# Miniprotein binders against Guanine nucleotide-releasing factor 2 (C3G), part 26

Target 1, 226 residues: Guanine nucleotide-releasing factor 2 (C3G), of Drosophila melanogaster (Fruit fly) (o77086r1339to1564)
Amino acid sequence: KSLEIAEQMTLLDAELFTKIEIPEVLLFAKDQCEEKSPNLNKFTEHFNKMSYWARSKILRLQDAKEREKHVNKFIKIMKHLRKMNNYNSYLALLSALDSGPIRRLEWQKGITEEVRSFCALIDSSSSFRAYRQALAETNPPCIPYIGLILQDLTFVHVGNQDYLSKGVINFSKRWQQYNIIDNMKRFKKCAYPFRRNERIIRFFDNFKDFMGEEEMWQISEKIKPR
Key: E = the ipSAE of ESMFold2; O = the ipSAE of OpenDDE; V2 = 0.75 times the mean of E and O plus 0.25 times the DockQ between their complexes.

## First folded at step 21 (miniprotein)

Design o6 (from o1 with R12M K69R; at its last look DockQ between E and O 0.96; V2 from the best seeds 0.00; counts 0 for: pae E 1.504 > 1.5)
Fold by ESMFold2, look of step 21:
Structure o6 (fold): chain B 226 residues (1-226), chain A 120 residues (1-120)
Amino acid sequence: as target 1 above (226 residues)
Amino acid sequence: SIQDKLEELKEMLEQLEKELEELEKRLSLDPNDEYLREAIEMLRWAIQMLDRAIQRLQNGDPEAIRLLRLALLWIEIALQFMKRMLRKNPNDEKVERLAERIKKLADELERIADELSRIL
């Protein structure tokens, strides 16, 4: 059932998210060194694996009607993820449905309209205003989109000097970092009340069964020639 | 009272400066310890934030509360860097004792910030 699948995806995300230490995020924003940020790397890898896993599940189906059924199933899962405030898995699946190899296939108008509606949440043209507003209204438990946290911290680091003059710290930079980190801390303490379902967890198989980008494009072009 | 909190904060600033000096001495023994360097820098930030918070509190300026919470965050993150150093060096008793003292300061700072938010 799609609700139960969303709950299990959320448990897996929460397990990885709560292990991320704040030093990892700060060090990554400075030098993007993966060796110093192992838990963060596992979490971002999980995001990418889930996205590619979902794309592969759709593209491996030879029948167009079966592909449509699977996309509709993912849409139902995404609606549940949104309601339980799991933005990270929600956006991983959205990335799959909006990916080039998937998007270029012809879908029913209802599916196309829903995916476009979901993309409004991550509209970058307004500095992610819709997402930031949704997040600000969100009460724990919540799994935020880690990509934006990393982007924000990176921009603050690159765009601001550490010191204004000899020994005088740049308080503006410290406040910008504070606002990002404090929000992350609020959600790291989240505890979802879901029970682990080993049958569903085994079905996911850590989302490791996926195709590479080139193979996905080749299959997509075979389904709908350019 | 606000005056009582001001005196507590001045004592905490002095203690934090003392702990920072001890950490700087420890770093001199291993200058390439990146976790300890990060912790020390963040404690330097927190000291400036506390100093400014004390100045604002002397005038009853509620900005003092925001500055205390800013300092608290960086002290807590500095402690996390020290914990990462200790995981790599589990028998470093000096850093462990320093971290415990700094943790007590962080807990007291949080109490003071909460109490001031109700007064101011």
Scores: ipSAE 0.599, ipTM 0.847, lowest interface PAE 1.5, mean pLDDT 88
Fold by OpenDDE base, look of step 21:
Structure o6 (fold): chain B 226 residues (1-226), chain A 120 residues (1-120)
Amino acid sequence: as target 1 above (226 residues)
Amino acid sequence: SIQDKLEELKEMLEQLEKELEELEKRLSLDPNDEYLREAIEMLRWAIQMLDRAIQRLQNGDPEAIRLLRLALLWIEIALQFMKRMLRKNPNDEKVERLAERIKKLADELERIADELSRIL
């Protein structure tokens, strides 16, 4: 069941990721205008919806044992996602488990340790070094974390002038962009060999069933008062 | 021979410059076309990259191949912006023909880069 869920998440991610065009990520890095990048926006919205959906699935459960059972199920799904090189859904679910409303709840030591170990992959203090290394060693098929691609492209854009002098391009800037885009292109060409399961896809229902952040905090504080 | 490839690359450079001039003429008519502006800018970059590659190749520098690959990427992205223009105006035969010619040049550039990678 957890493997099948991970496979279907990966198929949905792959369908959206392959539709992203290079102009979209470049334009977004310049002006952050979502309207100019519709496929990119759909992909990022999908990421957020999945995270909010997972949070909502946990918080809607009144029984602590049932909440723990769901968290453990998500951990199992995440382990499969990582094996599939689907870093997008992996990080979406991690964002759910490491979110303030969820993390502040009392969990068994084993759950806390597992979540912490997953967070080590995206340790911001090391500029995502572990993730970057893992990604460099990854062979397609793979769905990368788009947030870091956008961050890196934005950093390159802001940190470098387009021209060194009148009419002379900044080759360093263009090479930095090339390296990011080439890596993204490498993963866009590969398909996952999984079959579509309509039952599981219907179960996701495009991850529409989620509550807002304020409601999540209210429920969390009701479960465990500050 | 490397000399034959240099001549091919110089001819391609001249052709790309000609196509760029046609796009610039179009921009003068529609200066607010953002996708056209981006395509033009990227082609300007690619032309400069290709020129640098030719210069380095004349010296037998293997880094010339990397510069060809860099130029190729920006030509490909320019073509994607032109595709966006065509989505807005699918009946623009002039842009379509320009895109087709630029695509042929990109394919030739890729071929030359691959051939040079076997020699150097």
Scores: ipSAE 0.869, ipTM 0.946, lowest interface PAE 0.5, mean pLDDT 93
ESMFold2 (binder alone), look of step 21: mean pLDDT 88; pTM 0.897

## First folded at step 22 (miniprotein)

Design r1 (from v5 with K88R; at its last look DockQ between E and O 0.95; V2 from the best seeds 0.80)
Fold by OpenDDE base, look of step 22:
Structure r1 (fold): chain B 226 residues (1-226), chain A 120 residues (1-120)
Amino acid sequence: as target 1 above (226 residues)
Amino acid sequence: SIQDKLEELKERLEQLEKELRELEKRLSLDPNDEYLREAIEMLRWAIQMLDRAIQRLQNGDPEAIRLLKLALLWIEIALEFMKRMLRRNPNDEKVERLAERIKKLADELERIADELSRIL
């Protein structure tokens, strides 16, 4: 069941990721205009919805044991996602489990340790070094974390001039962009060998069933008062 | 021979420069076309990269192949911007023909890069 769910998440992610055009990520890095990047926007929205959906699924449960059961289920799904190189859904679920409303709840030591171990992959203090290394060693098929691609492209854009002098291009800037885009292109060409399961897809329901952040905090504080 | 490939690359560079001039003429008619501006800029970059590749190849430098690959990426991205233009104006036959010619040039450059990788 956890494997099947991970496979279906991966299929949905792959469908959206492959639709992202290279101009979209470059334009977004320049002006952050969502309207010029509809496929990119849809992919990022999907990521956010999945995270909020997972948070909502946990917080809506009244019984602590049932909440723990769901968290453990998500951990199992995440392990499968990591094995199949789906970093997008992996990080979406991690974002849910490491979110303030969820993290502040009392969890078994084993859960806390597992979540902490997953966070080590994206440790921001090391500029995502572990993730970058894992990605470099990854063979397709793979769904990368788009947020870092956008961050890296934005950093390259802001940190480098387009031209060194009149009419002379900044080759360093173009190579930095090339390395990011070429890696992205490498992952866009490969498909996952999973079959679509309409029952599970219907269960996700485009991850539209989520509550807002304010409501999540309210429920969390009700479960565990400050 | 390397010399033959150099001559092929020079010819493709000249052809790419010609196509760029045609796009620049188009921009003069529609200066607010953002996608056209992006495509033109990227083709300008690709031309400089291709020129540098030719210079490096003249010295037998294998870095020439990497520069060709760099140029190819930016040509491909320029073509993607031209596709966006065509989605807005699908009946623009001039842009379509330009895109087709540029695509052909990209394919030829890719072929030359692959052939050079076997020699160098």
Scores: ipSAE 0.864, ipTM 0.940, lowest interface PAE 0.5, mean pLDDT 93
Fold by ESMFold2, look of step 22:
Structure r1 (fold): chain B 226 residues (1-226), chain A 120 residues (1-120)
Amino acid sequence: as target 1 above (226 residues)
Amino acid sequence: SIQDKLEELKERLEQLEKELRELEKRLSLDPNDEYLREAIEMLRWAIQMLDRAIQRLQNGDPEAIRLLKLALLWIEIALEFMKRMLRRNPNDEKVERLAERIKKLADELERIADELSRIL
């Protein structure tokens, strides 16, 4: 049922993503104030909750074979998320599988190899080149990685003056912002054709059932002592 | 014709300047309204973009279309800031009417940009 789970994750992401107003991302790029960006904050919080929820689902299992089954299920879900252009949930789950408490556990070589392969898409050492290329070739519907949108807008804001001289607009800055925002708007307009499945949505329980970072490390160290 | 679109653009620019002046009068009464400041700045940018678009169109330069799209983005975002003003103060009928006029103006500019894309 991995496809259905990915579809429902994508519906929840899309619901939050479409609510993000363009002023929110622009204001956040200027002053990083969460109070003026409530829908953006809900979306980024959702990303983090999904990641921590996935980590918790794995770490709470006492049997190593059961943990491997759950990791393999998340890998299948991630493959579906990639096919439906949901980069945001894809990265949330990748962040979970590549997190310290999870990665340090002894996994089968096949699992380790797949996770490493997934990390190639988001390799930050080349300014996310692989991701940017994949995104450029992507047609809607798509949920892009919001973290990179925010980073790009922040860099444009801090790296450019609004005016080149008194009253003279910096057109270069305006074009750079246009390119980021126009692409985001293009993805916000197109809806996914999935129908809501209330049983699966109730199973997620808004991804709020997760452990804190310290507790996850303690469990990880209990499973595999230093 | 391109000349007809030039005259339409000049009229829309004049209309946008009028609406901007009304917002600027409102800012004098409430100078700390951050959403009003953002909307005004973006409309000022859009006016400069439209002025340059008109200059390019006089020479048949397709850059005019790109400049129109740039202006339209910032007008749209200015309208979103005005919506935020109205959510704070839902009874502000003057801002609501201004936003309605600016929205209609943006729709006309979008039509002009679409028609120019077919000509150029």
Scores: ipSAE 0.644, ipTM 0.855, lowest interface PAE 1.3, mean pLDDT 89
ESMFold2 (binder alone), look of step 22: mean pLDDT 87; pTM 0.889

Design r2 (from v5 with K83R; at its last look DockQ between E and O 0.94; V2 from the best seeds 0.82)
Fold by OpenDDE base, look of step 22:
Structure r2 (fold): chain B 226 residues (1-226), chain A 120 residues (1-120)
Amino acid sequence: as target 1 above (226 residues)
Amino acid sequence: SIQDKLEELKERLEQLEKELRELEKRLSLDPNDEYLREAIEMLRWAIQMLDRAIQRLQNGDPEAIRLLKLALLWIEIALEFMRRMLRKNPNDEKVERLAERIKKLADELERIADELSRIL
């Protein structure tokens, strides 16, 4: 069941990721205009919805044991996602489990340790070094974390001039962009050998069933008062 | 021979420069076309990269192949911007023909890069 869910999440992610055009990520890095990047926007929205959906699924449960059961289920799904190189859904679910409303709840030591171990992959203090290393060693198929691609492209754009002098291009800037884009292109060409399961896809329901952040905090504080 | 490939690359560079001039003429007619401006800029970059690749190849430098790959990427991205233009204006036969010619040039450059990889 956890494997099947991970496979279906991966299929949905792959469908959206492959639709992202290179101009979209480059334009977004320049001006952050979502309207010029519809496929990129849809992919990022999907990521956010999945995270909020997972948070909502946990917080809507009244019984602590049932909440723990769901968290453990998500952890199992995340392990499968990591094995199949789906960093997008892996990080979406991690974002849910490491979110303030969820993290502040009392969890078994084993859960806390597992979540902490997952966070080590994306440790921002090390500029995502562990993730970058894992990605470099990854063979397709793979769904990368798009947020870091956008961050890296934005950093390259802001940190480098297009031209060194009149009419002379900044080759360093173009190589930095090349390395990011070429890696992205490498992952866009490969498909996952999973079959679509309409029952599970219907269960996700495009992850539209989520509550807002304010409501999540309210429920969290009701479960565990400050 | 390397010399033959150099001559092929020089010819493709000249052809790419010609196509760029045609796009620049198009931009003069529609100066607010953002996708066209992006495509033109990227082709300008690709031309400089290709020129540098030719210079490096003249010295037998294997870095020439990497520069060709760099040029190819930016040509491909320029083509993607041109495709965006065509989605907005599907009946623009001039842009379509330009895109087809540029695509052909990209394919030829890729072939030359692959052939050079076997020699260098």
Scores: ipSAE 0.860, ipTM 0.939, lowest interface PAE 0.5, mean pLDDT 93
Fold by ESMFold2, look of step 22:
Structure r2 (fold): chain B 226 residues (1-226), chain A 120 residues (1-120)
Amino acid sequence: as target 1 above (226 residues)
Amino acid sequence: SIQDKLEELKERLEQLEKELRELEKRLSLDPNDEYLREAIEMLRWAIQMLDRAIQRLQNGDPEAIRLLKLALLWIEIALEFMRRMLRKNPNDEKVERLAERIKKLADELERIADELSRIL
């Protein structure tokens, strides 16, 4: 069942990812104007909603054993997401399991060790070297982590002059942008071979059913007082 | 042959320069159109990329293929900005016809790049 859930999460991610237009990403890197990037906004909102939805599913359970079962279920889903190269949903769920309200609840040592090992992929040291290496070895289909694409394009824009001298374009800047955008386009054009399962999609309900950050902290503190 | 592709590439560069001049004329009628400004800037980049590709191809240098791919990316992004402008102004027949010609030009450049990949 975990495989089917991962496949349906990936279909939803892919649907939103393919709608992102390259001008949206470039304009966002230039001025962070959300009004000009509606499809990009929907995709990044989807990432955040999925993460908060997962946290809420765990925190709403009153029984500690049920919470452990759900965390283990998410871990299984994440393993499937990694195998199908869906880095975006993988990181959304990892962010949920590693969030303050969840992490502080003192899980079995096996769960804690497994989550810690997953965090190695997104280690930000050396500019996300582990992730970039994994991505470089990845063949389509793939859904990359959009946050890093946006960060890279922003740094290329801010950190490079458009022209080296009057009228002479900065080819290095153009190649850096090309490498990021071409890789994104390569992943956008290759579809996942999964069929839509309406029962699972309805269960997700667009990941809209989640608690706010303050409510999650209050519940976490009720479960394990400071 | 390489010489045939070189001549085709020069012809496509001249065509792109013509389309750019037409877009610049259109911008002068509405200078604050941000989408059209973006498209024009990217076509200007593509022209320099094509010019360098021609220089490299004269020496049989396969870097010409990489430069063609770079130019093609920016032409396609320029077309996406033009399509955004057309969503806002769906009755702008001049921009629509320019986008159609630039798309055809991009398709021809892609064919040239593919054929060069087989030769070089």
Scores: ipSAE 0.692, ipTM 0.874, lowest interface PAE 1.1, mean pLDDT 89
ESMFold2 (binder alone), look of step 22: mean pLDDT 88; pTM 0.899

Design r3 (from v5 with I77V; at its last look DockQ between E and O 0.95; V2 from the best seeds 0.83)
Fold by ESMFold2, look of step 22:
Structure r3 (fold): chain B 226 residues (1-226), chain A 120 residues (1-120)
Amino acid sequence: as target 1 above (226 residues)
Amino acid sequence: SIQDKLEELKERLEQLEKELRELEKRLSLDPNDEYLREAIEMLRWAIQMLDRAIQRLQNGDPEAIRLLKLALLWIEVALEFMKRMLRKNPNDEKVERLAERIKKLADELERIADELSRIL
């Protein structure tokens, strides 16, 4: 059922999210060295695998009505993810539904409308204003979108000097970092109250069963020729 | 009383400065230790934040509490960097003892911040 699937996706996200150490995100913002950020890498890889896994589940279906049923199932899962404050899996699945190979296929009007409304949350205008407002109103438990945390930390690092003059630290830079890190720490502490379901977890198989980008495009073009 | 917290804060700042000097000595033996460099820099930030918090508290300014919380964050992140260094060098008893003392300092500063929140 879609609620339980969302809950299990959230447990997997939370497991990886809680392992991310603050030094990892700070060091990544400075030099993007993957060796210093192993837990962060696992989390971002999980995001990408989930997205590609979802795309593959849809594209492997030969029948258009079956593809439509699966997309509607993912939409229901996404609604549950949004309600339980799992923005990370929500955006991974949205990325799948909004991807080129999927988006170009003919979908029922209701599906197209829902995907467009979901995209409003990730609209980058005004520096992701819609997402930031939603997150500010969110109480734990929550799994935030890690990409924006990393982007914000990178911007603060690049756009601000460490010292204003000889030995005088830039307090503004330190406050900006504080606000990002403190919020991340707040969400890392709170656990979701869901019970692990090993049958669903085994079904996911760590989202490793997916097609590459070229193969997905080939299938998409076979379904709907140019 | 606010005066009691002010004196306690000054004592913690002095102690943090001593611990920082000991870490700087340890870094001089291995100047390329990135994790120790990060920890030391963050403790330097915390010292300036604490110094400013003391200045604000002398005038009863509640901004002192915000500055304490800022210092506390960077002390805790410095401790996380020290833990990463100790994973690579588990037999470094000096850094381990320094981390323990700095952790106690952070716990005391958190208590002071909580008590000031009730007074101010």
Scores: ipSAE 0.739, ipTM 0.893, lowest interface PAE 0.9, mean pLDDT 89
Fold by OpenDDE base, look of step 22:
Structure r3 (fold): chain B 226 residues (1-226), chain A 120 residues (1-120)
Amino acid sequence: as target 1 above (226 residues)
Amino acid sequence: SIQDKLEELKERLEQLEKELRELEKRLSLDPNDEYLREAIEMLRWAIQMLDRAIQRLQNGDPEAIRLLKLALLWIEVALEFMKRMLRKNPNDEKVERLAERIKKLADELERIADELSRIL
């Protein structure tokens, strides 16, 4: 069941990721205009919805044992996602488990250790070094974490001038962009060999069934008072 | 031969410069077309990269191939911006023809890059 869920998440991610055009990520890095980047926006929205959905699925459970069961299920799903090189859904679920409303709840030591181990992949203190290395060693098919692509492109844009002097282009800037874009293109070419499962897809229901941040905090504090 | 490839690249550079001039003429008519401006800018980059590739190739430098690949990317991205223009105005035959010619140039450059990779 966990493998099947991971496969279907990956199919949905792949469908959205392949639709992102290179102009969208470049334009977004430049002006952050969502209207000019509809496929990118849809993909990022999907990521956020999945995270909020997972948080909501856990928090809506009244019984602590059932919450633990769901967290363990998500951990199993994440392990499968990582094996199939779907970093997008992997990180969406990690964002859910590492979120304030969820993390503050009392969990078994094993759960806490697993989540911590997953966070090591995206350790911000090391500028995502572990993730970057894993991605560099990854062969297609793969769904990368789009947030870092956007961050890297934005950083390159802000940190470098387009021209050095009198119309001479900044080759360094263009190479930095090339490396990011070429890697993204490499992952867009390959499809996952999974079959669509409409039952599981319907179960996700586009991940629309989620609660807002305030409601999540309220429920969390009700479960475990401050 | 490398010399033959140099001549081919020079011809493609000249053709690309011609297409850029045509786009710049179009921009003069519609200066607020953001996608056109982006396409033009990227083609300008590609032209400079291609010129540098030619210079490096004259010296037998294998870095020329990497520069060709860099140029190709930006030509491809320029084409994607032109595609966006065409989505806004599907009946713009002039832009469509320009895009087709630029695409052909990109394909030829890719071929030359691949052939050079076998020689160097």
Scores: ipSAE 0.839, ipTM 0.927, lowest interface PAE 0.6, mean pLDDT 93
ESMFold2 (binder alone), look of step 22: mean pLDDT 87; pTM 0.891

Design r4 (from v5 with M49L; at its last look DockQ between E and O 0.96; V2 from the best seeds 0.00; counts 0 for: pae E 2.2 > 1.5)
Fold by ESMFold2, look of step 22:
Structure r4 (fold): chain B 226 residues (1-226), chain A 120 residues (1-120)
Amino acid sequence: as target 1 above (226 residues)
Amino acid sequence: SIQDKLEELKERLEQLEKELRELEKRLSLDPNDEYLREAIEMLRWAIQLLDRAIQRLQNGDPEAIRLLKLALLWIEIALEFMKRMLRKNPNDEKVERLAERIKKLADELERIADELSRIL
């Protein structure tokens, strides 16, 4: 069931999200060194694996009707993820449905229009205004999109000096960092009330069963030649 | 009551400055410890924020609470960096004891911030 799948995806995301330590995100903002940020790296790898896993589940189906059935299933899962404030998995699946190899295939207009409407949430115009507004209205529990947190911390770091003069800290920089970090901490505190379902977790198999990008393009081009 | 909290804050700031000096002395003996360097830097930020919070509190300005919360965040993060250093060097009893004292200071500062939030 789509709700149960979304709940188990969220449970796995929350486990990894909770383990991210604040020094990891601050160090990553300074030097982008993954060696010093192992838990952050695991979380971002999980995002990518989930996205590629979803793409592969669709592309491996030879029957067009089965592909549409699976896309509709992912759309239902995404609707549940949005309701439970799991923006990270929501965007991982959205990136799969909006990826080149998937988007170029023949889909019903209804599917295409739903995916386009989902993309409005993460529209980069006005500095991700729609997403930021949605997040500001969101109460815990929530798993935010880690990519924007990292982008914001990076921009604050590179765009601001640590000190305004000898020994005098840049208070504005510290306030900007505080707001990002405090919001992240607020979402880490509240646990999701879901129970682990080992049958569904085994079905995911850590999202490791996915194709490489070139193979996905080759299959996509076999389905719809160019 | 606000004057009592002001005096408590000044005392805790002086204690934190003392702990920072001990950490700086430890860093001078091991200048390659990047985690300790980060922790020291964040404690320097926290001390300046606390000093400004005290200045605002002297005038009854509720901005003092905001500055105190910001300082507490940086102390918390500094302690996380010290924990990372101790994972790498678990037998460094001096840094471990310093981290314990800084944590106790942070807990006391949090209590003071909570009490001020109820008054102001």
Scores: ipSAE 0.476, ipTM 0.790, lowest interface PAE 2.2, mean pLDDT 87
Fold by OpenDDE base, look of step 22:
Structure r4 (fold): chain B 226 residues (1-226), chain A 120 residues (1-120)
Amino acid sequence: as target 1 above (226 residues)
Amino acid sequence: SIQDKLEELKERLEQLEKELRELEKRLSLDPNDEYLREAIEMLRWAIQLLDRAIQRLQNGDPEAIRLLKLALLWIEIALEFMKRMLRKNPNDEKVERLAERIKKLADELERIADELSRIL
């Protein structure tokens, strides 16, 4: 069941990821205009919705045991996602489990340790070194974390002029962009061999059933007062 | 031979420069076309990269192949911007023909890069 859920998440991610055009990520890195990058925006929105959906699924449960059961289920799903090289949904779920409203709740030591181990993949203090290494060793099919692609492209854009002098292009900038884009292109070409399960897809319901941040905090504080 | 490939690359560079000039003429008519501006910029980069690749190849430098691949990427991205233009104006036959010619050039450059990889 957790495997099947992970497969369906991966199919949805793959469908959205393959639609992203290279101009979208370049334009977004330049001007952060969502209207010029509709497929990228849809993919990013999907990521956010999935995270908020997962948070909401946990917080809506009144019983602590049921909350723990759901967290454990998400951990199982995440393990499958990682094996599938789906870093997008993996990180979406991780962001849910590591979110303030969820993390502040009392969890078993094993859960806390698992979440901590997952966070090591995206340790910002090391500039995502572990993730970058894992991605470099990954063979398609793969759904990368788009946030880092955008961050890297933005960094390259801001940190480098397009031209050096007298109309001579910045070769270094072009190579840096190439390395990011070529890697993205490599993952866009490969499909996952999973079959669509309409029941599970319907269960997700485009992850539209989520609460806002304020409501999540209110519920969290009700469960565990400050 | 490497010399034959050099001549082919020079011909493709000249053709690409010609297509760039045609796009620049188009931009003069529609200076607010953002996608056209981006396509032109990408092609300018590709042309300089291709020129550098040719220079490196003349010196027997295997780095020339990587520069060709880099140039090719920017041509491909330019084509993607041109595709966006065509989505806005699907009946723009001039842009369509330009895109087709540039695509052909990209395919030829890819072929040459592959052939050079076998020689180098």
Scores: ipSAE 0.800, ipTM 0.907, lowest interface PAE 0.6, mean pLDDT 93
ESMFold2 (binder alone), look of step 22: mean pLDDT 88; pTM 0.896

